# VH-VL binders against Protein archease, part 14

Target 1, 141 residues: Protein archease, of Thermoplasma acidophilum (q9hkc1)
Amino acid sequence: MDSDDNRTLSYEVVDHESDIGVIVYGKTYEELFSNAVYAMADLIVDVSRLKENRKMHEVITGKTPEDIMVNLLSRVLFYLDTYYILYYRITSKYSDGELDAYFYGSEIPEGIEYRNVIKAVTYSDLAVKPEEGYAKIIFDL
Below, E stands for the ipSAE of ESMFold2; O stands for the ipSAE of OpenDDE; V2 stands for 0.75 times the mean of E and O plus 0.25 times the DockQ between their complexes.

## First folded at step 10 (VH-VL; framework fv_relatlimab)

Design c15 (from b3 with heavy chain D55E S56T, light chain D50Y E91S; at its last look DockQ between E and O 0.73; V2 from the best seeds 0.00; counts 0 for: pae E 4.2 > 2)
Fold by OpenDDE, look of step 10:
Structure c15 (fold): chain C 141 residues (1-141), chain A 122 residues (1-122), chain B 107 residues (1-107)
Amino acid sequence: as target 1 above (141 residues)
Amino acid sequence: QVQLQQWGAGLLKPSETLSLTCAVYGGSFRGYYWNWIRQPPGKGLEWIGEISHTETTYSNPSLKSRVTLSLDTSKNQFSLKLRSVTAADTAVYYCAREDLTYRGVYTGFDYWGQGTLVTVSS
Amino acid sequence: EIVLTQSPATLSLSPGERATLSCRASQSIYSYLAWYQQKPGQAPRLLIYYASKRATGIPARFSGSGSGTDFTLTISSLEPEDFAVYYCQQSDNWPYTFGQGTNLEIK
């Protein structure tokens, strides 16, 4: 990351039957969404080996924060599958039912090993709880 | 239509801080990146930096230590500060909007301010 | 940073002629290239983005082509108002950079 944000994110990986999940931490919706994007991306490849050179803007909508989370992470997967760009960092502003998000990422260089192949973001045990300081997301492998 | 109008002091002494502001009319900050670009007299263009609606910034490494970009959503303005100026900073400074159409396709700088000549002289 | 080299430095042509301007990148930038026109005392004007897409309001006589490291701006038939300086600009990586410009002058 060659931006002003040089923080290293810590997340927890959880097992869920034959699938994989993450628990991320944050005190705001924006933090949780940002950390979730990073965590998912890092499950796919070692994000520390990527150099940020792509940006994109999109407004993510949903009825609930959980819907926003699923839609947000699904969009990241969509761009990976369609354009071969992995967005692993976002900055955003959240209001009811709408996330104004700016995405940052890169292509995955040749020679980088894939850690996991994520097929979909699920609603299983999904929770977005800034008041409790965490979010939990389960992915289909 | 979108219009950018910029202003700031045009004459500085060495070591002073350049301060320019760009006002955006007819549009929102959301969905765009807001840039500063400069052009020394008779020379080419140099990208200074960008800022998003979320105040995420990128700056040219050649200027990063001296550059501060900011956004004032209440006034629909964004600003550039360049510290410790020298004669080498003499240039016409432009604010510009960058669009991202097609969800990742960079569309370049589609709207520009009128430019502000800043002269650094003893 | 990515260096963009434009050629020729100066191009002298007459109205009605075809103009071909080149921009070469020091490394592959895919299609993340834009072209600008600048006239004296004015801000640059966006002509082409993403290597080959015309900006809004740009006449059809302007076209862009290329990918990777080699790009071309073509003006099929020059109009008197087309004589100006032209810049290419890459947005593949920070910092964004411009070519040194091609001066298209009337012969």
Scores: ipSAE 0.868, ipTM 0.937, lowest interface PAE 0.6, mean pLDDT 94
Fold by ESMFold2, look of step 10:
Structure c15 (fold): chain C 141 residues (1-141), chain A 122 residues (1-122), chain B 107 residues (1-107)
Amino acid sequence: as target 1 above (141 residues)
Amino acid sequence: QVQLQQWGAGLLKPSETLSLTCAVYGGSFRGYYWNWIRQPPGKGLEWIGEISHTETTYSNPSLKSRVTLSLDTSKNQFSLKLRSVTAADTAVYYCAREDLTYRGVYTGFDYWGQGTLVTVSS
Amino acid sequence: EIVLTQSPATLSLSPGERATLSCRASQSIYSYLAWYQQKPGQAPRLLIYYASKRATGIPARFSGSGSGTDFTLTISSLEPEDFAVYYCQQSDNWPYTFGQGTNLEIK
C-alpha cells in the first residue's frame, strides 16, 4: 500500500463492563483519528484479510475533537451497515471543528468472520488527547 | 466549469527528469484525486499515478521508483516528475481530475488537461 | 494488474447505424468501469462511468451495460462526430488500466 506514515500502528483493548474499548496512540489529531478508525475496524474483522479497493471523501464536523471522533467512527459504522463497505484507513487534515478525510476500505468479503458486532460509538470515558499521546474510545456491542 | 491547463518542457535528453505542472481553474482540490496519464504516439493510455490534497499518492508499480507526485494547494497546481527518462517515455502526458462521491462511486476522469507532448531523444 | 481486452479492434460503420463495443476484464471489477472517446489531437472525453451512468453532457445515444467481467458500450444511432477511438478503463484496483481501444471508423 502507498503510505508515508512510518509509525507503528497499534491499539490496546480495554475491558468496559459488557462493552469493548480501545486506547490508540498518536502525537497529532490526525494520527489519533486514523488509528481509531483502524482499531474499530480491526475489532469488527481481521483487517489484514481485507483489500484496499474502495475509497471516499467526507468532511466530518464537530464542536470538540471528541465530537468529531464519535461522528467519524459513526460514519464508518454507517457505511458498513448500509453498504457492507468497511473503511479502515483514513488520511486527513484536522482544523477548527472539522476533519477533512479520505477514507480507504473494502467491501466485506463473503465468508469473512466478524470478531465483534459494534452497535455504536459512545461518549463513555471518551478522550482525544494528542498532547498526552492517546485517545480512548468505548464501543457499544 | 472546471478547467485544467498544463505545461512543462517538451524535449528531453535521456537521463533527464521530466517535469510537468497542471493548474486547476474553477474548483478546489478537496474531494478529488489528481491524476497523470500518458499516451505514447499512436498507442493506448497508461495511468501514471494520483495524489489527493492530503498528499496521499498511488503510482503505477512499473514507474513508482522514478515518479514523484506533488501539489501546491495555495497555487491550485499539481506536478509530475519522472526521473531518468529514456526514449520509451516519449508520450503525450495528460493531467486529469478523478471525482469521488458520497457512495464512493467512481465517476472517472471527468476533466483533462490539453496534453503535453514530451519527446525523449533516442 | 487487471487487463482489459476490447473488441473489435476496428469497427467500420455508417452514420445512422448502431455500434456495439465490448470490453472484457481479466477478473471481476464489479461495475467499476468507465468509457472514453478520443479524437485525434484531443484528450479523452468521459462518456460513461460505473458501467452504465452517463457523464454530464453526453448525448442519450450513448449507453453502457454489463458488470463483473463483460461490458458493452452502445451508440444507438451513429452521428458523424462519433467516429473516433473508444477506450474502457477500470477503477476497481490500482494500477488503473485501460483497454487497448476500438477504432470506430466511417465506412
Scores: ipSAE 0.289, ipTM 0.772, lowest interface PAE 4.2, mean pLDDT 89
ESMFold2 (binder alone), look of step 10: mean pLDDT 91; pTM 0.942

Design c16 (from b3 with heavy chain H53Y L100Y, light chain S31K; at its last fold request DockQ between E and O 0.63; V2 from the best seeds 0.00; counts 0 for: pae E 5.1 > 2)
Fold by ESMFold2, look of step 10:
Structure c16 (fold): chain C 141 residues (1-141), chain A 122 residues (1-122), chain B 107 residues (1-107)
Amino acid sequence: as target 1 above (141 residues)
Amino acid sequence: QVQLQQWGAGLLKPSETLSLTCAVYGGSFRGYYWNWIRQPPGKGLEWIGEISYTDSTYSNPSLKSRVTLSLDTSKNQFSLKLRSVTAADTAVYYCAREDYTYRGVYTGFDYWGQGTLVTVSS
Amino acid sequence: EIVLTQSPATLSLSPGERATLSCRASQSIYKYLAWYQQKPGQAPRLLIYDASKRATGIPARFSGSGSGTDFTLTISSLEPEDFAVYYCQQEDNWPYTFGQGTNLEIK
């Protein structure tokens, strides 16, 4: 059901020196990747103010789930920086070494205030642990 | 060369459920969006909805309460159910493929099924 | 929902002439517009996407232009096989919507 998504409450913000981080919760890799994309997007703008009118597909590869997380979130930042499109929701299938991901998002509307300007996704304290029910990601501001 | 082949019952009574299936041959099922579009005889086109390989769906709000889209990745098939049909649902129903560029630019519906005429008596 | 209005409803021309078909959107859709050709008893055939890009296998006589709210399909020199119904379709936002069609008929 598209109208009742309450994922705004799916992450916790954590302090990390002069940067910002999130902890996201989930029991599967797909859930953790989805919640991480949403969390990073919501740190950039208020996602509840966006329409969902852009979509794309990419396969994200990496040697570890942590590499895939960095590559995934870095791809979202790339589209924001290059095309002013913020992808904030994904659906995906994870297999060893790849995440087959469908991205959904919006052009950034005129006049929306940025909450943060995220420069990069870092490897600091990076963890993707569905067996422990969480992922942790630190962003460079 | 991608080919979409569709099937399902073509004659229904009011209140029945329309059920159509589309199979994808000669191409990847992954990486695309799979759509249903309908056209009343002699009239224009109406988009019904889409489903992705990962089960993401969008449906036309005018039909959303009656539409179920589903996918069988093991058979490369996707399906439409439209509940509680009336004479207004009489149309040719098409399945279609939708592609996107790496920039997220829409590239249209490039492959279509052969169409299935569904007639709802009234 | 985004409404697409095509003009004219019917265009009567002869082979060799230039056809110009208009599609107007109720709000800006940037360049997210496709054009389709449909002949009787057939599924629609994609001609143009992204307002101006020809789909694979589409002859060069078909061209699209426009952005924002005003879009045009041009057929530079009509061939007998080009007489058909043409639809525009917006790709900007769900629900995807089609124009009501322009019937391009032989004079």
Scores: ipSAE 0.337, ipTM 0.791, lowest interface PAE 4.2, mean pLDDT 89
Fold by OpenDDE, fold request of step 11:
Structure c16 (fold): chain C 141 residues (1-141), chain A 122 residues (1-122), chain B 107 residues (1-107)
Amino acid sequence: as target 1 above (141 residues)
Amino acid sequence: QVQLQQWGAGLLKPSETLSLTCAVYGGSFRGYYWNWIRQPPGKGLEWIGEISYTDSTYSNPSLKSRVTLSLDTSKNQFSLKLRSVTAADTAVYYCAREDYTYRGVYTGFDYWGQGTLVTVSS
Amino acid sequence: EIVLTQSPATLSLSPGERATLSCRASQSIYKYLAWYQQKPGQAPRLLIYDASKRATGIPARFSGSGSGTDFTLTISSLEPEDFAVYYCQQEDNWPYTFGQGTNLEIK
């Protein structure tokens, strides 16, 4: 079952040496964080083939928006690795140093092919710039 | 402790819009999911919908086209609207809180409003 | 949607006896199951969540068990105030759904 939020997200894939990156677009921190989570998840598996059945709440903290981005995406990877739940949609409210985030996702069903194995979120060329309308994140494969 | 207090019109004509509000005391909207559940007289429970602090919503497909959930954080209230009611919508309506889930653990509906009987009659 | 089937429909017992209520899911819901108690004219009260965890303030005589498709609520020794309707509820998937209820009545 899909949420009542029918937002369609898009991102660009960027090659970075032996790693992979994404550029996501948004005019607010919340949009950028949300789109980044979606993009990372979609790099791992085709999220369009998933159906939301899991949710959780967590407050993500960081000194900078970039720190928050890394911590947020790292948490998503943590939950995937630890609990085998891929959270690919978040809604949130951002204030300086704190992201109040609600995560939505699902287990990855059998038959779904993994596109990439992401080991870590990096600070390489990391940018979170709502004033310019984009964020860039490089992942370690 | 947390208390939920709800109110709204209890008598409607067919085709009218049901409107209920739930006020939260002794707690915050943050970190929780806020739900509406109904129970026809002498029958079981039906989940209507859920809304989070960020206005993310889920609603029962059986009611989705007629349901609108909303928050008013300034008043610590959340509301249910159900359009185009019929006699089948006669029920006691409850608001309820679901604690935030952590690491995939769901906590159920731990606090409930007192319920509001809504009767749809011509 | 996921269908929860409770049994028995009615359970007649006396105070002091052990009550065993069953809830079966149409598909595996892991441990995403809650139990509620409802008395006439009152809202449901959460008893158990995550299949086996007691909610705050719930007496130790209430216990939940099970995983996957088969779940059980046990009341080790019934108190007079325990006679009510009991519902199971799944949170594995939207829409959330309830069982049809078990009426626990005094013999």
Scores: ipSAE 0.884, ipTM 0.944, lowest interface PAE 0.6, mean pLDDT 95
ESMFold2 (binder alone), look of step 10: mean pLDDT 91; pTM 0.941
OpenDDE, look of step 10: ipSAE 0.866; ipTM 0.937
ESMFold2, fold request of step 11: ipSAE 0.232, 0.200, 0.100; ipTM 0.765, 0.743, 0.706
ESMFold2 (binder alone), fold request of step 11: mean pLDDT 91, 91, 90; pTM 0.939, 0.941, 0.939
OpenDDE, fold request of step 11: ipSAE 0.878, 0.877; ipTM 0.941, 0.940

## First folded at step 11 (VH-VL)

Design d1 (from c16 with heavy chain Y106W; framework fv_relatlimab; at its last look DockQ between E and O 0.54; V2 from the best seeds 0.00; counts 0 for: pae E 3.6 > 2)
Fold by OpenDDE, look of step 11:
Structure d1 (fold): chain C 141 residues (1-141), chain A 122 residues (1-122), chain B 107 residues (1-107)
Amino acid sequence: as target 1 above (141 residues)
Amino acid sequence: QVQLQQWGAGLLKPSETLSLTCAVYGGSFRGYYWNWIRQPPGKGLEWIGEISYTDSTYSNPSLKSRVTLSLDTSKNQFSLKLRSVTAADTAVYYCAREDYTYRGVWTGFDYWGQGTLVTVSS
Amino acid sequence: EIVLTQSPATLSLSPGERATLSCRASQSIYKYLAWYQQKPGQAPRLLIYDASKRATGIPARFSGSGSGTDFTLTISSLEPEDFAVYYCQQEDNWPYTFGQGTNLEIK
C-alpha cells in the first residue's frame, strides 16, 4: 500500500463456469476502477506481501465504462506479462470516456506463490455501475 | 516552455510551520509527479516528497510526520507544509517536475523552481 | 533507504581533459539513475536519465553508463562551464535519494 494511504479493500470472489470473477464496490467510477485493479491483482498474488516500488502513468480510453474497465485491467496484465511488474493500486480521474490513471506496484518476489493465472479480462457478465455501487468482472483462467 | 515559480516565507522561528507554493506555467499537471527537494547550506540534496495530479503522495520517512503536500488545480499550483521546524530544517527548498508521462518511462526531474531559502532561527 | 556513494569527493581538472565520475548504489537499482549538474546559486540541472540517456539540450560531451550498482558520468572534454557539483539520484524505491556529490573544480 501507499506510504500515505492505509486503505483496506475487500472484494467478493464469484465462480463462473471454469473461470473466476470478482465483485467490487464503490460509489464512483474511480473507486470501482481502483478496487477492480486491486482485486484482480490480489487474485494473482497476495498483494499484502508486496511493497510498492514502481509507478506508471497512462490514459485509458473506451467508448463505455465497461470498455475502460476491460482496457484498464488488460493493461495491468500486459505490464505483468511484459515487464514482470504487477500494478495493484491506481489513482485516477474519469471523464468522457477517458481515465487518467496513475499506477503503483512492484515486481513479484521469488518465493511468493501465485494464486491464479489470469489469461484475459472478459466481457462476460461485465458491469460497471457506480449508481448501484458495484462492478462485476469475469476473468479467463 | 514549462516554468516553475515558487514563493513563501524565508524566515521562521522554531516550532513554526514552513509553507511554500510552486506555480506551474506553460504546462499541465497531468502525467507528471510534482516534487519538493531541499538542500541545507553547503550540503547535498534531500528528497522531501511527491504528489500526483490525483493527490496521491509519497513522502520521505524522515519527514513524513511533519510533511503535507497539496495540489490546487484551479491555480495550477502545488504546495509544501513542514510543521514544527527546527534549525535543522534550514535549507534552500526546490520544487521540481518529474516526467513519467508514458508507459512507465522515467526521465528524472527535468524542470526546477528557482529555490527558496528558508532560515529557521530563534 | 538506498545509499548512493559518489567518488571522488573532489575532482580537479583542466579544460579539455576527460572527467570520470562514479556513483555506487548500496543495492541494485537497475537503470533508475539520473545525473544532475549544479552551479552555485542555481537549481540542479538534469543531465542524464535512465543511467545513459542524455536529457534534452545537454551537450554530447556528457554521457552516462552503468547498471545495477555501478554508474559513471563521463565528460569527454571539459569546457569552462562544466566546473560544478554533480549529483547522482535513484528512483528504484522510495525514498528517492541523492549521492553526496562530486565537486569538479578547475585545476
Scores: ipSAE 0.869, ipTM 0.936, lowest interface PAE 0.5, mean pLDDT 95
Fold by ESMFold2, look of step 11:
Structure d1 (fold): chain C 141 residues (1-141), chain A 122 residues (1-122), chain B 107 residues (1-107)
Amino acid sequence: as target 1 above (141 residues)
Amino acid sequence: QVQLQQWGAGLLKPSETLSLTCAVYGGSFRGYYWNWIRQPPGKGLEWIGEISYTDSTYSNPSLKSRVTLSLDTSKNQFSLKLRSVTAADTAVYYCAREDYTYRGVWTGFDYWGQGTLVTVSS
Amino acid sequence: EIVLTQSPATLSLSPGERATLSCRASQSIYKYLAWYQQKPGQAPRLLIYDASKRATGIPARFSGSGSGTDFTLTISSLEPEDFAVYYCQQEDNWPYTFGQGTNLEIK
């Protein structure tokens, strides 16, 4: 799903008072979802310090791409909060109403420094626009 | 009940490409990892690699430069190609499924193909 | 790469006896360990995953235990069909690796 593209795989941070957001780039839904998962994970901890030693699979549903984005990222937060596993990379296939996703991530090491504590993914300014080459997501801290 | 059936040529000359196919019956192709494992005669098991429904792959570093894994979702089949074989690649080759249970736990390899003996002559 | 060392290499026992097979990992793999049985001419059969969980259809006489680096497979009372080669396999990270096997043979 992920491809070489003229966009950086890095995200851009958007500050919004006490909240934080990202802009991610990609020409397909799959690229935008993948880059959003990575960006959110890297806002939580320095992903470069993690070992990729956990994997899972889940089908994420939603009526719109924006609903799928919220549900996807909320699922990543759920696994972090419940099992202390941070999924930071996905491969997926998108179809209308469905994202078939394979997740890769890490158990959180003891004593790792959290960059941010993200409480929720919001619908504020939420956009998933592969035709315009970007997605924007705001997180509640 | 899930069944894996595999096939491919069993006798090769050095430098040829090993090509095996595994078909999945009686179950979903999605939500699993599809694996290849080999066993040289009288020896233990060596994991070759895995592929997911979304084309994610991992391969054993010892073989990675020679291994290609592929998927044909329309036929519920997955395939192994191993390039530039030598006598050291003589083994029984197995396809196998890895299932997800919960909490990021995968079951190991719960269903296996019947095995294909591949002999590389000198 | 995580190396798994099984002991003993060969275990000779009679039906009805208890078998204890060991697997030691070269580094901690927490509980990410599976056990397989293999009979001549057959594919391996999954017995145990996550160190201690029985796979579907595996009889209760098979049990697994351990965590970290030291793992054990126990067969509480051997049946004639249990004489086979047993492999452990780590599930912690790629590449997946297997132990060299323990041959459980009839005395």
Scores: ipSAE 0.364, ipTM 0.795, lowest interface PAE 3.6, mean pLDDT 90
ESMFold2 (binder alone), look of step 11: mean pLDDT 91; pTM 0.940

Design d2 (from c16 with heavy chain Y33F S52D; framework fv_relatlimab; at its last look DockQ between E and O 0.74; V2 from the best seeds 0.00; counts 0 for: germline match VH .600 < .625, pae E 2.3 > 2)
Fold by ESMFold2, look of step 11:
Structure d2 (fold): chain C 141 residues (1-141), chain A 122 residues (1-122), chain B 107 residues (1-107)
Amino acid sequence: as target 1 above (141 residues)
Amino acid sequence: QVQLQQWGAGLLKPSETLSLTCAVYGGSFRGYFWNWIRQPPGKGLEWIGEIDYTDSTYSNPSLKSRVTLSLDTSKNQFSLKLRSVTAADTAVYYCAREDYTYRGVYTGFDYWGQGTLVTVSS
Amino acid sequence: EIVLTQSPATLSLSPGERATLSCRASQSIYKYLAWYQQKPGQAPRLLIYDASKRATGIPARFSGSGSGTDFTLTISSLEPEDFAVYYCQQEDNWPYTFGQGTNLEIK
């Protein structure tokens, strides 16, 4: 597996009533989106146990960075639910209203232990703030 | 119609760096995966590596320490560098495009460059 | 690394005959397999992807089948232009790998 970059992924879990959330760190929109995808995937399964053997490309649109974040993470959940493929790493280029994203992930092995079952990505407390170095996302379990 | 045209020096001495460029015409550069494959004369095919529009790359582990893949999005071009060549690197080198399916199933390499014979002298 | 083994190495047939080419994978690759045709001095030409789907512009006489570890390319009635080398290639995981080829030659 090759990559031109050595991205450092980091996130912080926050409790939110009956849901779960993350704070992800990054100084660009691309970093925040990438770290959010990784964080959500790692909340679902132990990503270190997955191969990176599936790929795809999609353009994710939205009126705001927050809309793009919800749409992006919702697409990852869609592929998991429909095709049993968990995309946990993206590389992308962000422009206003558009995220041109390349997704990398794995078919879920039979018998893998799920950490959480995430039902949906919510707008609750949603923030995407590269100028402040973070994004916050709450998931519905 | 999509066309891939490739160029680069075809005769190298041992220890030199192989450098090839592929230009994409008649189609989108975004949304695809851009690959290099080689074929020693009279032998089979070996995948070298791929690059996407964001500079994310995968390379064959057998070559990884010597391979650099790059792209120039302003010119719709992507490039291969292979360092420290030997006679074993003599081959026809191809650039190729790979598309994807709606569920992430890869479709093979649907468009290929014309091929460049690179000979490494002794 | 996934190894693809093609058989036979050489298949000698006449125009109008049916050709059956085999590709066996060292581990299950589900249906993530492509077939290519290559003539001397030319780049490979994609024939089949996803084990059984014909690429754009490929004649109906070409068909692919199989899943898991055993795959077949069939040419239902050989035309003179079909005599070439054929390669299978797996798309399941990096590094992508090719079979060693089957030479389909005119008898």
Scores: ipSAE 0.527, ipTM 0.847, lowest interface PAE 2.3, mean pLDDT 90
Fold by OpenDDE, look of step 11:
Structure d2 (fold): chain C 141 residues (1-141), chain A 122 residues (1-122), chain B 107 residues (1-107)
Amino acid sequence: as target 1 above (141 residues)
Amino acid sequence: QVQLQQWGAGLLKPSETLSLTCAVYGGSFRGYFWNWIRQPPGKGLEWIGEIDYTDSTYSNPSLKSRVTLSLDTSKNQFSLKLRSVTAADTAVYYCAREDYTYRGVYTGFDYWGQGTLVTVSS
Amino acid sequence: EIVLTQSPATLSLSPGERATLSCRASQSIYKYLAWYQQKPGQAPRLLIYDASKRATGIPARFSGSGSGTDFTLTISSLEPEDFAVYYCQQEDNWPYTFGQGTNLEIK
């Protein structure tokens, strides 16, 4: 969590066959994307036990908001698997099929227990609906 | 070529608010982290804080309660406000750009403003 | 915060000589370490980032090494324009911090 932002976030976990999903809430694309990243990260480890010390920037593109969501969350998984950094907070600006995103996170300290191993982000029941105030994402375990 | 140009009042009384602005020329404002650093006369460097293009900020805990960072994206500028100044805040203040790598490795402060001397005296 | 301690405080050398500057961190910072050069009346200039990567436009005589807690900046053969104050800076954690500096002066 940002040292200058004491924001707390809640999400709902949903069961989906042998997989796991989340429902996050927000009134803008940026809020939904940010909350989705946090929720996914928190499914992996207890994010409250992490302290931000890493950051980076990337532009995420997609034909639809759903594509952007999948690409964004897949990038987070990529950085975790490749560089062992879990980005769990993003700030962003969304426009014309592009998400200009700033990523914040940390390595996972030794002794921190993994809650889930997420293999992939799926399109199953995927929805990104700021007009209705929510997004739903299913993850492959 | 990227250039940072900064300005603001250089003489303050105690309890006043320091206000400095940094303008970015010759490069994108997006994709970087924008920082403020200060240096008291004859002393070392102290990091004040950073802000990204989306207004996300980090500030030095030693100054956090008095520091406000902001962006004006329409002008390609970012600003520092430091409230309730004392003589201890007398320093040359620098704005600086910070780059990054995809590995999460930072590339240091690669471009700096020319510096602004701010003197606090009664 | 992470404390960076530089040594020596002052280094007196002549042009053509080799300069070795040390920076020690109070805890491991991996390779999240940068070096800067500052001349009187000027802003610092980035020399090295990621402990050993030379910034754009920096002469080959400047090199950085180290990881964890111990880092070194080396100037293989000093030029007259190299006499200045040098700072290390850690990028591992907020708040970012600087060493107290090494003053490289001409003997």
Scores: ipSAE 0.871, ipTM 0.937, lowest interface PAE 0.6, mean pLDDT 94
ESMFold2 (binder alone), look of step 11: mean pLDDT 91; pTM 0.942

